# Designs tried in a protein design chat: VH-VL binders against TATA-box-binding protein (tbp). Part 19

Target 1, 182 residues: TATA-box-binding protein (tbp), of Cenarchaeum symbiosum (o74045)
Amino acid sequence: MLDPRTRPRVVNVVSTSDLVQRVSAKKMAAMPCCMYDEAVYGGRCGYIKTPGMQGRVTVFISGKMISVGARSVRASFGQLHEARLHLVRNGAAGDCKIRPVVRNIVATVDAGRNVPIDRISSRMPGAVYDPGSFPGMILKGLDSCSFLVFASGKMVIAGAKSPDELRRSSFDLLTRLNNAGA
Short names: E, the ipSAE of ESMFold2; O, the ipSAE of ESMFold2 at other seeds; V2, 0.75 times the mean of E and O plus 0.25 times the DockQ between their complexes.

## First folded at step 9 (VH-VL; framework fv_disitamab)

Design x4 (from w2 with light chain R93S L94R; at its last look DockQ between E and O 0.02; V2 from the best seeds 0.00; counts 0 for: pae O 15.5 > 2, placed apart)
Fold by ESMFold2, look of step 9:
Structure x4 (fold): chain C 182 residues (1-182), chain A 117 residues (1-117), chain B 105 residues (1-105)
Amino acid sequence: as target 1 above (182 residues)
Amino acid sequence: EVQLVQSGAEVKKPGATVKISCKVSGYTFEDYYIHWVQQAPGKGLEWMGRVDPESGETWYNQKFKDKATITADKSTDTAYMELSSLRSEDTAVYFCARWEYYDFDYWGQGTLVTVSS
Amino acid sequence: DIQMTQSPSSVSASVGDRVTITCKASQDISNYVAWYQQKPGKAPKLLIYDASSLQSGVPSRFSGSGSGTDFTLTISSLQPEDFATYYCQQFYSRTFGGGTKVEIK
């Protein structure tokens, strides 16, 4: 049996914030650690990646920002704050405070063994398993969470909006797999 | 009441290692970065590095990256800083501090580390 | 890095005096300056954040001003407990000023 208390490993947090102001495209194009190209995405955004970021921050000219690639909520929010500082320091945006919001947490769980998804998928309500199209079993979880379960025992949880929601969803997934005969 | 309580003063010989603790209370440990700041005798404050207690991820001032190892243990709500290969110039008071996005709003009481032959 | 040049390095004053301490940043840092008070043998204490916002529990005789590159901490009527060293700090790279010691005249 799988241990429902197995701790998921966060691999990506998506968070957003709004500077509530227009960001200067000209200043972004000149900034260090910023990729801005009018030929890309119609010039609507630039990308900030400083040496301290594991991921990056997309900065839209409207002032909206998206943080991706951080491995924790705190690090994801830190990327948004660092991008804000970088924009302000280089004159691309004026003084502001931001209030980051988590949009998505993606985590993995590794069973450490094979899971017989070909046999248990029929025992799980709402499971989608079509190996000709996609090698993993797809499940809906709590709230907006989704699960991918692979025969190798590797699993992905996506759509959590908080660490607590992620923990509850992980427990739910592993419990349902056990009940189906994993 | 937010508190950061550090371990007591240490006297060490050159080449030794010291591990300073910073136990927090009065808030959720995982919600704030913990930073470390050096103050050499008669000198000002110098930032050393930080840890994210939620993920364990660390960032260091380049000056200290080969000297300091910063960790966090969320089961005990305690951050640690280990200083290795101590030399006389490492004699200082070391503070832990909580970062509130724009500033350090709460500080530990400081830990004096004295390195003498 | 952004340097913070703090002046004066010390000031002698009497109880009731107005004391002014300045910090100059090497680059525009908007209003992202904090001020700290440190008494001998104690940890620094946050007084002012965002250049002019008073931290809770700090007496109203403390005030901060400035934006861009020039910042000021003012103690309007010095009290006996205000004799200490004061530091400014810029937000972006967390660099501290050199400190200003406020001493009894």
Scores: ipSAE 0.005, ipTM 0.458, lowest interface PAE 12.7, mean pLDDT 87
Fold by ESMFold2 at other seeds, look of step 9:
Structure x4 (fold): chain C 182 residues (1-182), chain A 117 residues (1-117), chain B 105 residues (1-105)
Amino acid sequence: as target 1 above (182 residues)
Amino acid sequence: EVQLVQSGAEVKKPGATVKISCKVSGYTFEDYYIHWVQQAPGKGLEWMGRVDPESGETWYNQKFKDKATITADKSTDTAYMELSSLRSEDTAVYFCARWEYYDFDYWGQGTLVTVSS
Amino acid sequence: DIQMTQSPSSVSASVGDRVTITCKASQDISNYVAWYQQKPGKAPKLLIYDASSLQSGVPSRFSGSGSGTDFTLTISSLQPEDFATYYCQQFYSRTFGGGTKVEIK
């Protein structure tokens, strides 16, 4: 029987924020830890990656920013705040406040044993399992979440908008698998 | 006070070369791109190309890539545009302008180049 | 390449008139349009950037509007010093419109 309280491991958080101002392309091109080239993508954005970032921040000339590759919401928001400070300190943007928003959390769960997805998929409403096309079972979860479940017991949860939603969805997934005979 | 001061008018014969200067003052030369714009007699403004004075890197409008050579000398805070193999249709006023990210905020006074046989 | 179609090509107007000039881009360019004024024998002067933002020192009778593909420059009450040619310009390929000459009636 699977433990419904098994903690999911976060592997990626996508978050966004808006500086609500134009960002200086020329200043970004000169900044340390910033990759910007006017000839690439029409000069629409640059990428900030400092040594302390798990991932990176994309900064658009419009002032919009996207954080990817962080393994927690705290780290993802930290990347956006660090990018803001870096832009302001180097004169690429004026002083401002930002309000980061989580867009997507991807996490894994490992059951530690095989899961008989070939037998239980028919007992789970809305499950999609076609092993000739894809080796995993695909499920819709709570709120915005989706699940991938593999026979090895490896599972992926995607689409969560908060750590609380992620934990609720993980609990729901594991409970549904148990009830279906996992 | 930001100023861009261009070299004086030139009269050239077909096939000749001309080099127009654009000396800047009132700001740090390396901080802004310098662009060049052609205005032929009776016509509107046409963008020709630009230089990054810090690195010397250039971009050209494809129409002018075989006509113009744009350079910058940061030791003298001066941008240059050289026009080669001059023809009568190259007769125009040529402007240098400072690029303020999405627009041109300061312009040189213009240099008239007249090409006559 | 993004084309900028400017109209009308000329306007005959009197002091005090309201003048409207339009510029249409061949593709969506958001608000990345600038407007310039050029008097005979002089260099162009920036009036408006980001479609609607007034450059420092430009009188408030000048205004701009638009986003996407359609942009306008308006002079609410024409003054003697406003007789000039006006150009729009877009950011992405730095193309100018064909110009609009504002002439004295």
Scores: ipSAE 0.006, ipTM 0.428, lowest interface PAE 15.5, mean pLDDT 87
ESMFold2 (binder alone), look of step 9: mean pLDDT 91; pTM 0.911

Design x5 (from w2 with heavy chain Y101R; at its last look DockQ between E and O 0.72; V2 from the best seeds 0.00; counts 0 for: pae O 5.7 > 2)
Fold by ESMFold2 at other seeds, look of step 9:
Structure x5 (fold): chain C 182 residues (1-182), chain A 117 residues (1-117), chain B 105 residues (1-105)
Amino acid sequence: as target 1 above (182 residues)
Amino acid sequence: EVQLVQSGAEVKKPGATVKISCKVSGYTFEDYYIHWVQQAPGKGLEWMGRVDPESGETWYNQKFKDKATITADKSTDTAYMELSSLRSEDTAVYFCARWERYDFDYWGQGTLVTVSS
Amino acid sequence: DIQMTQSPSSVSASVGDRVTITCKASQDISNYVAWYQQKPGKAPKLLIYDASSLQSGVPSRFSGSGSGTDFTLTISSLQPEDFATYYCQQFYRLTFGGGTKVEIK
């Protein structure tokens, strides 16, 4: 039986925040660790990646920001805070406090063994398994989550909006697989 | 109701240190920066620096960087500003203020610090 | 640094007068200007944010305008309680203007 308490490993967090001000395109073009080109994407955004970031932050001229590529909520929020500080220190934005929001957490779970997807998919309500189109079984989970389950026992959880939701969804997934005969 | 309540007036000798408190209520302390503003007698307002109560991050006006130390205590919802090596020109009213993204929407009542021999 | 030049330094006016105070930034600051009123012995009070938005509880005789580098605070009909010092403030480096004292004529 699968252990429902197996910890999911976060592989990507998408978070957003709003500076609630326009950001200076001219200053972004001139500052270090920022890629901005007016000829690209209509000059609508720049990309900040400092040496300490796992991922990067997209900064829109409107003041909207998107953090991608961080492997924890803390790191994802840290990228937004660092981007804010970088913009402020270089004069591209005025000082402000941001309130980051998690938009999506993607995590993996490894069963450590094969899972008989072809056998159990018919026993799980709402499961979608069409190996001719996609090799994994697709399930809806709790709240905002979706699951991908592969015959290898590798699993992906996407759509969680918090670490707690992720943990509950992981427990739910593994319990449902056990009940279906995994 | 949002309130910022500062500690009372202080009289200090040159060379002393003073620590002014700013206790907040009526909102989540961690959600807003707390700034400090100096007003010397008969003069205008001058920004000194600020703290993010959530992280402890600070940013100072260069003029005050070696004079002021700004901190926040989340357990008591209180911001502090310590002024060191006081001189007569440090005599002023010191305000704490809550920063609403671009402006100061709530202010403490001010703390008069008088430095005299 | 962005400097804020506030003018005039004082205004002598009567109740009912229209009073105009200006603030000029040394570079473009969009509409990120606030205006404060301060009475003697009191903390400043926010009147206008985002150059033209009235703070809750502020009388409609106060108005703000401008964007870029030039900003104006207007009191359309001065009242006895409006005799005070007014400050503009820019967002980027938290710089205040020098203040404008509105006095009874």
Scores: ipSAE 0.094, ipTM 0.636, lowest interface PAE 5.7, mean pLDDT 89
Fold by ESMFold2, look of step 9:
Structure x5 (fold): chain C 182 residues (1-182), chain A 117 residues (1-117), chain B 105 residues (1-105)
Amino acid sequence: as target 1 above (182 residues)
Amino acid sequence: EVQLVQSGAEVKKPGATVKISCKVSGYTFEDYYIHWVQQAPGKGLEWMGRVDPESGETWYNQKFKDKATITADKSTDTAYMELSSLRSEDTAVYFCARWERYDFDYWGQGTLVTVSS
Amino acid sequence: DIQMTQSPSSVSASVGDRVTITCKASQDISNYVAWYQQKPGKAPKLLIYDASSLQSGVPSRFSGSGSGTDFTLTISSLQPEDFATYYCQQFYRLTFGGGTKVEIK
């Protein structure tokens, strides 16, 4: 029996926020830890990566920001807050309050053993398994989540909008696999 | 109706500490920064610093960072500014103000702090 | 740091006069300027935000203009209640101009 309480390991969080102001392209081009080039994306955005970031933050001249590559919601929101502070300290933006929002969480689950996806895929409604095309079984999960399940027991959960949704989806996935004879 | 109500005037001796309160009403306290502004007698306005009542994050004008301590108490919807080691040049009116987005849309009535031997 | 240089420091004017007050920023601050009115013994009151947008409840005789480094507050027809000191403020470092005292004669 798979343990439905196995904690998913978050590998990427996408979050966004809005500074609700224009950001100075000139200041971004001059500040440390920021890449801005007018030739890249027509000069519409720069990229901030400080030593404390796991990923990076895209900052649009409109004031919109996208955090990618962080391995937790806390770290993803931390990247947005750090980018805000960096912009303010360097005069590219005025002081402001931001309200970060999670857009997508990708996580992995490792069963620690093989999962017989060749046998159980026919017992799971909506499962797609065509090993000639793709080696994993594809499932839809709760809410906006989707699952990839590999015979090795490695699994991917994508599309979660919160840590609670991720945990519920992981529990749902493992329970459904158990019920199908995993 | 949005209101910022400050504590009353204070008379202090040099070296003392004063804590000024700014109680807000008419909006959700956590949603807006509270700033503090000094106005010395016959002088203009000078920004001192601010607090985010939601997180407690502060930002100070370098001139005041060792003089002022700004805090917020979410349970009473009240911001505070403490001035330490008072000197005669700290005699001023101190305002709290709500930061809308780019400007101060609501102000407290001001608190006169007089430092006198 | 961004300095705001406000002029004149004072002006004497009659009821009905057009009064113009200027602020110059030491660097480009787009339109991120606010104007405040302060009467003696009172807190400042927001008049203009975003350089030219009129705050709710402020009489239409007040207007603001400018962008970049040069900004202007105009009172088109001065009224007795407009006796006050006026301040500009820039958004990025929250620096106020030195103030302009408008005295009615």
Scores: ipSAE 0.154, ipTM 0.675, lowest interface PAE 4.9, mean pLDDT 90
ESMFold2 (binder alone), look of step 9: mean pLDDT 90; pTM 0.910

Design x6 (from w2 with light chain F91Y; at its last look DockQ between E and O 0.06; V2 from the best seeds 0.00; counts 0 for: pae O 10.3 > 2, placed apart)
Fold by ESMFold2, look of step 9:
Structure x6 (fold): chain C 182 residues (1-182), chain A 117 residues (1-117), chain B 105 residues (1-105)
Amino acid sequence: as target 1 above (182 residues)
Amino acid sequence: EVQLVQSGAEVKKPGATVKISCKVSGYTFEDYYIHWVQQAPGKGLEWMGRVDPESGETWYNQKFKDKATITADKSTDTAYMELSSLRSEDTAVYFCARWEYYDFDYWGQGTLVTVSS
Amino acid sequence: DIQMTQSPSSVSASVGDRVTITCKASQDISNYVAWYQQKPGKAPKLLIYDASSLQSGVPSRFSGSGSGTDFTLTISSLQPEDFATYYCQQYYRLTFGGGTKVEIK
């Protein structure tokens, strides 16, 4: 039996925020820790990666920002706040307050043992398993979540918009696998 | 209904300290910066500084950096500005205002501080 | 720091007149300009944001224009309630212009 309380390990959080102002391309091009090239994608965005970031922040000239690569919501929001401060300190944007929003959490669950997905996939409503095309079983979960389940016992949960949603989805996944005979 | 309500007028002697309050209602206090603006008699508006009520982070106009201390109390939804070592040139109306990205969309009614004698 | 030079310091006008107030920034500030109206004894009121966007509830006789360093507030046909002082503001460093008092002629 799988333990439905097994905690998922967050591997990526995507969050966004809006400076609600245009960002100076000229200033971004001159900033440390910023990659901006007018020849790339029409000069629509630059990338900020400071030494303290796990991932990076994409900053659009429109003022929209996307944080990727952080391993927690707190770190993801921290990247957006740090990018804002970096832009303001270097004069690329005016002083502003941002309100970050989680867009996607990707996490893994490791059962610590094999899971007989070839045997149980036919007993799980809505499961898609075609090992010739993709080695994992695909399931839809609660709310916005999707699951990938591999025979190794490695599982991926994607599409969660909060830590609470992720936790409930993980519990649901493991319970459904148990009920199917995992 | 968004409201910023400031404390009443003050009369102070030179060298004194005054603390002006700005109590907000009708929105989540932590979500917006609170700024302070000075208007000396017959003069224009001058930005003094701001506080982020969420974190307590402040940023000051250099002119007022040694004069004003801006704080926020999340438990009472109230921002404060303390003016120290008051001088006659500090006589002014002081406004608190909510910052909405690029502009001040809501203002307190103003607090007249008079430094005399 | 960015200086905002507002002119004229005052204007005398009649009801129905077109009034133009200018504000010049010491460096390029894109469209990062707001305009405020202040009546005696009152707090300022936002009229225009982003140089040309009209705030909700503000009469359409008010308009803003400009980009870069030169900005203009226009009142197309003055009304009695428009006699007030007007301020521009830039929001890179939150500097106000010196103000323009619009008085009845």
Scores: ipSAE 0.026, ipTM 0.569, lowest interface PAE 7.9, mean pLDDT 88
Fold by ESMFold2 at other seeds, look of step 9:
Structure x6 (fold): chain C 182 residues (1-182), chain A 117 residues (1-117), chain B 105 residues (1-105)
Amino acid sequence: as target 1 above (182 residues)
Amino acid sequence: EVQLVQSGAEVKKPGATVKISCKVSGYTFEDYYIHWVQQAPGKGLEWMGRVDPESGETWYNQKFKDKATITADKSTDTAYMELSSLRSEDTAVYFCARWEYYDFDYWGQGTLVTVSS
Amino acid sequence: DIQMTQSPSSVSASVGDRVTITCKASQDISNYVAWYQQKPGKAPKLLIYDASSLQSGVPSRFSGSGSGTDFTLTISSLQPEDFATYYCQQYYRLTFGGGTKVEIK
């Protein structure tokens, strides 16, 4: 049986925030650690990636920001805060506070063994498994989460909005797999 | 409510290794960075590095990059800092602290490490 | 890479005095400064965040001001329990000032 308390490994967090002001495209184009090209996405955004960021932050002229590529919620929020400070330091935005919000957490779980998804998929209501189209079994979770389960025992959890939701969803996934005969 | 409790004082010989623990309670460990700060005798505070307890990701002050190893154990809600190849200049009080985006709002009580030749 | 230069390094003052401590950042850091109080043998305690916002439970005689590169902590009427060392910190790169020891006399 699978260990339902196996901790998921976060591989990507998407978070957003709003500066509630317009951001200067001219100033972004001149900033270090910022890529802005008017030909890309109609000139509506720039990308900030400092040496301390795991991922990057997209900054829209509207003031909206999207953090991607961080491997924890803390790092994802940290990227938004660092992007804000970088914009303010370089005069692209006025001084402000932001309230980051998690939009999506993607994590992996490795069972450390094979899982017989070809046998158990029919025992799991709502499971989608069509190996001719996609090698993994697709499931819906308790909250906003979706699951991918592969025969190798590797699994993906996506759509969590918090670390607590992710942990509960991971436990639920592994318990449901065990009950189906994994 | 929120507490960060560090392991006790240690006396070490030059060249030894020490591992300081910081056990948290009163909040969800994974939701906050844990930072480590050195205070040498009679000196000010110096940031050493941090860990994200959720992912295990670390970031170090370059000064301490080859001296300190920072980890977190989610199963015990405990952060650790290991100091290797101890020298007399590593004698200091070491603090763990919780980061809440704008400041360090909670601190451990400090751990005195004395390195004597 | 942002240095915080704190002055003075020490000040001798009497109960009731107004004490002013200054911190200067090597780069513009907006209002992202915190101030801490540390008593001997104790961990630092947060007093002020965002340059001027008073932490819960901190007496109103403490105040902070400044933006950009120059920041000030003020104790309007020094009390016996205020004799301590005070540190500024910029929160972006986690650099502390050198500290200011506030001593009796």
Scores: ipSAE 0.006, ipTM 0.502, lowest interface PAE 10.3, mean pLDDT 87
ESMFold2 (binder alone), look of step 9: mean pLDDT 89; pTM 0.870

## First folded at step 10 (VH-VL; framework fv_disitamab)

Design y1 (from x1 with light chain Y50A; at its last look DockQ between E and O 0.83; V2 from the best seeds 0.00; counts 0 for: pae E 6.1 > 2)
Fold by ESMFold2, look of step 10:
Structure y1 (fold): chain C 182 residues (1-182), chain A 117 residues (1-117), chain B 105 residues (1-105)
Amino acid sequence: as target 1 above (182 residues)
Amino acid sequence: EVQLVQSGAEVKKPGATVKISCKVSGYTFEDYYIHWVQQAPGKGLEWMGRVDPESGETWYNQKFKDKATITADKSTDTAYMELSSLRSEDTAVYFCARWEYYDFDYWGQGTLVTVSS
Amino acid sequence: DIQMTQSPSSVSASVGDRVTITCKASQDIDNYVAWYQQKPGKAPKLLIYAASSLQSGVPSRFSGSGSGTDFTLTISSLQPEDFATYYCQQFYRLTFGGGTKVEIK
């Protein structure tokens, strides 16, 4: 039996915010810790990465920002707040406050043993398993989450919008696998 | 319980090299950056650089870029900092610390490096 | 570059006194300040993060406040074990204040 209490390990959090103003491309091109090149992605955005960031923040000229690569919601929101401060300090944006929003949490679960996905996939409604094309079983959770389950017992949970949703989805996934004969 | 345990004090002559270890336990090593901080005798704290244990990517304070080499070995959950071409002004306590975004929430006990003829 | 300036550089106070330490940033850093306590021969210990949030396990006599450029750490009733040096730190560019040594009379 799989342990439904196995804690998922967060590997990526995507969050967004909006400065509600345009951002100066000229200032981004000149400031430290920022990569902006008009030849890249049509000049529509720059990338901020500071020493403290696990990932980076994409800053669009429109004022939209996307935080990627952080391994917690706290760090993901922190990246957006730091990017705002960096832009304001360097004159690329006017002073403002932002309200970050979680868009996606990706986590892994390791069952610690093999899972017979070839046998149980037919007993799980909505499961997609075509081993000739892709080695994992694909299925949807109760919330916005999606699951990838591999025969090795490694699993990926994506689409969670909060740590609580992630924990509930992990428990649901492992319980459903057990009920299907894992 | 989160712990960062550093290697012991070192006494070195000018021109020598020292490698300080920082072994972590109580959490997944790859999930947090490890930073290094210098405290010279009677002075405050100064950030030196950091490593991402997942990728091995580093970032250095420009002041220390030619002095320090920071690495991580995720097979042993250990970060390292090597100080080269030691001079008397490198005499300091060196701390490793875990970066919990906004702050350093856990610190190693410090490693005193003394550079003396 | 953002400089963090602490004041006073030292303070001498009696057990039971209210002690206030200030940290000023050279530019607006919102509320992204942490406070650390360092006792002689020991590593720094995180007390306060995000200007005012108390770290788990830290006595409630410690509190933090401020935003923008001016931040304070307050010890509401100084205890003998609070003899230490206190540092502020801003997360942007990872810089520390110069420290404030708290001495018990």
Scores: ipSAE 0.089, ipTM 0.671, lowest interface PAE 6.1, mean pLDDT 89
Fold by ESMFold2 at other seeds, look of step 10:
Structure y1 (fold): chain C 182 residues (1-182), chain A 117 residues (1-117), chain B 105 residues (1-105)
Amino acid sequence: as target 1 above (182 residues)
Amino acid sequence: EVQLVQSGAEVKKPGATVKISCKVSGYTFEDYYIHWVQQAPGKGLEWMGRVDPESGETWYNQKFKDKATITADKSTDTAYMELSSLRSEDTAVYFCARWEYYDFDYWGQGTLVTVSS
Amino acid sequence: DIQMTQSPSSVSASVGDRVTITCKASQDIDNYVAWYQQKPGKAPKLLIYAASSLQSGVPSRFSGSGSGTDFTLTISSLQPEDFATYYCQQFYRLTFGGGTKVEIK
């Protein structure tokens, strides 16, 4: 049996925030650790990547920001706060506060063995398995979470909006797989 | 228990190369950056650079970019730093440390590199 | 770049004394300061993060405060194991303070 308490490994956290002000494209183009290209999205955004960031922060001229590629909520919010500080210190934005929001947590679970998804998919209500279209079994979880389960025993949980939701969804997934004979 | 274990002390002559290892355990190696910090004798701490063990991407302090080469080997959960063209000024203790975004929560024990004629 | 100026460079103190160490950033860095303890021949150990948050396993006699440019580490009642060098660090551009050696009087 699969251990329902197996901790999912977070591989990506998407978070957003809003500076509630316009950001200077000219200043972004001149800043260190910032990539701004007029040809990308019509010059509507730049990208900040510093030595400490696991991923990148997209900064829109409107003041909206998207953090991607962080491997924890702490790091994801940290990327947004660092981007804000970087923009302010380089004169691209005025001093401000931000209120980061988690939009998506993607995590993996590895069973360490094969999972017979071709046999168990028919025993799981709501499961979608069409190997001609996609090699994994697709399940809906709690709230907005979705699960992908592959025959190799690798699994993906997406759509969680908090670490607690992710843990509950992981437990739910593994329990449902056990009940179906995984 | 999170551990970072570094290779032992080295004595080198000027012009030589040294490669320091930093083996991690107690967590998923790919999930956290590994940074390297120099501490010259009687001096403070100075950041040298870091590696993302997942992708191999590196970033260097400009002071050290022509001195240090930082790598990671996912198959052995080990980060490395190679110092080239050693000079007496490179004599220092070198630490690896795990980046917890705002701070370094776990450190290796340090590796003394002594460069002398 | 943002510089961290740490003072004093050295403190002579007795067991039981209150010890205060300060760190100044050349620019506002909010509360993104960490404090480390380093004993001779050993690696630094994280004490305080985010200016005032105590790391797990660190005794409550350690506390941190400050925001913006001025930050303080306080040891409320110095113990024999607290004789060490203390460093502040800011996350932006990964800069350390010069260190403060706390030694027995």
Scores: ipSAE 0.266, ipTM 0.740, lowest interface PAE 4.2, mean pLDDT 89
ESMFold2 (binder alone), look of step 10: mean pLDDT 91; pTM 0.907

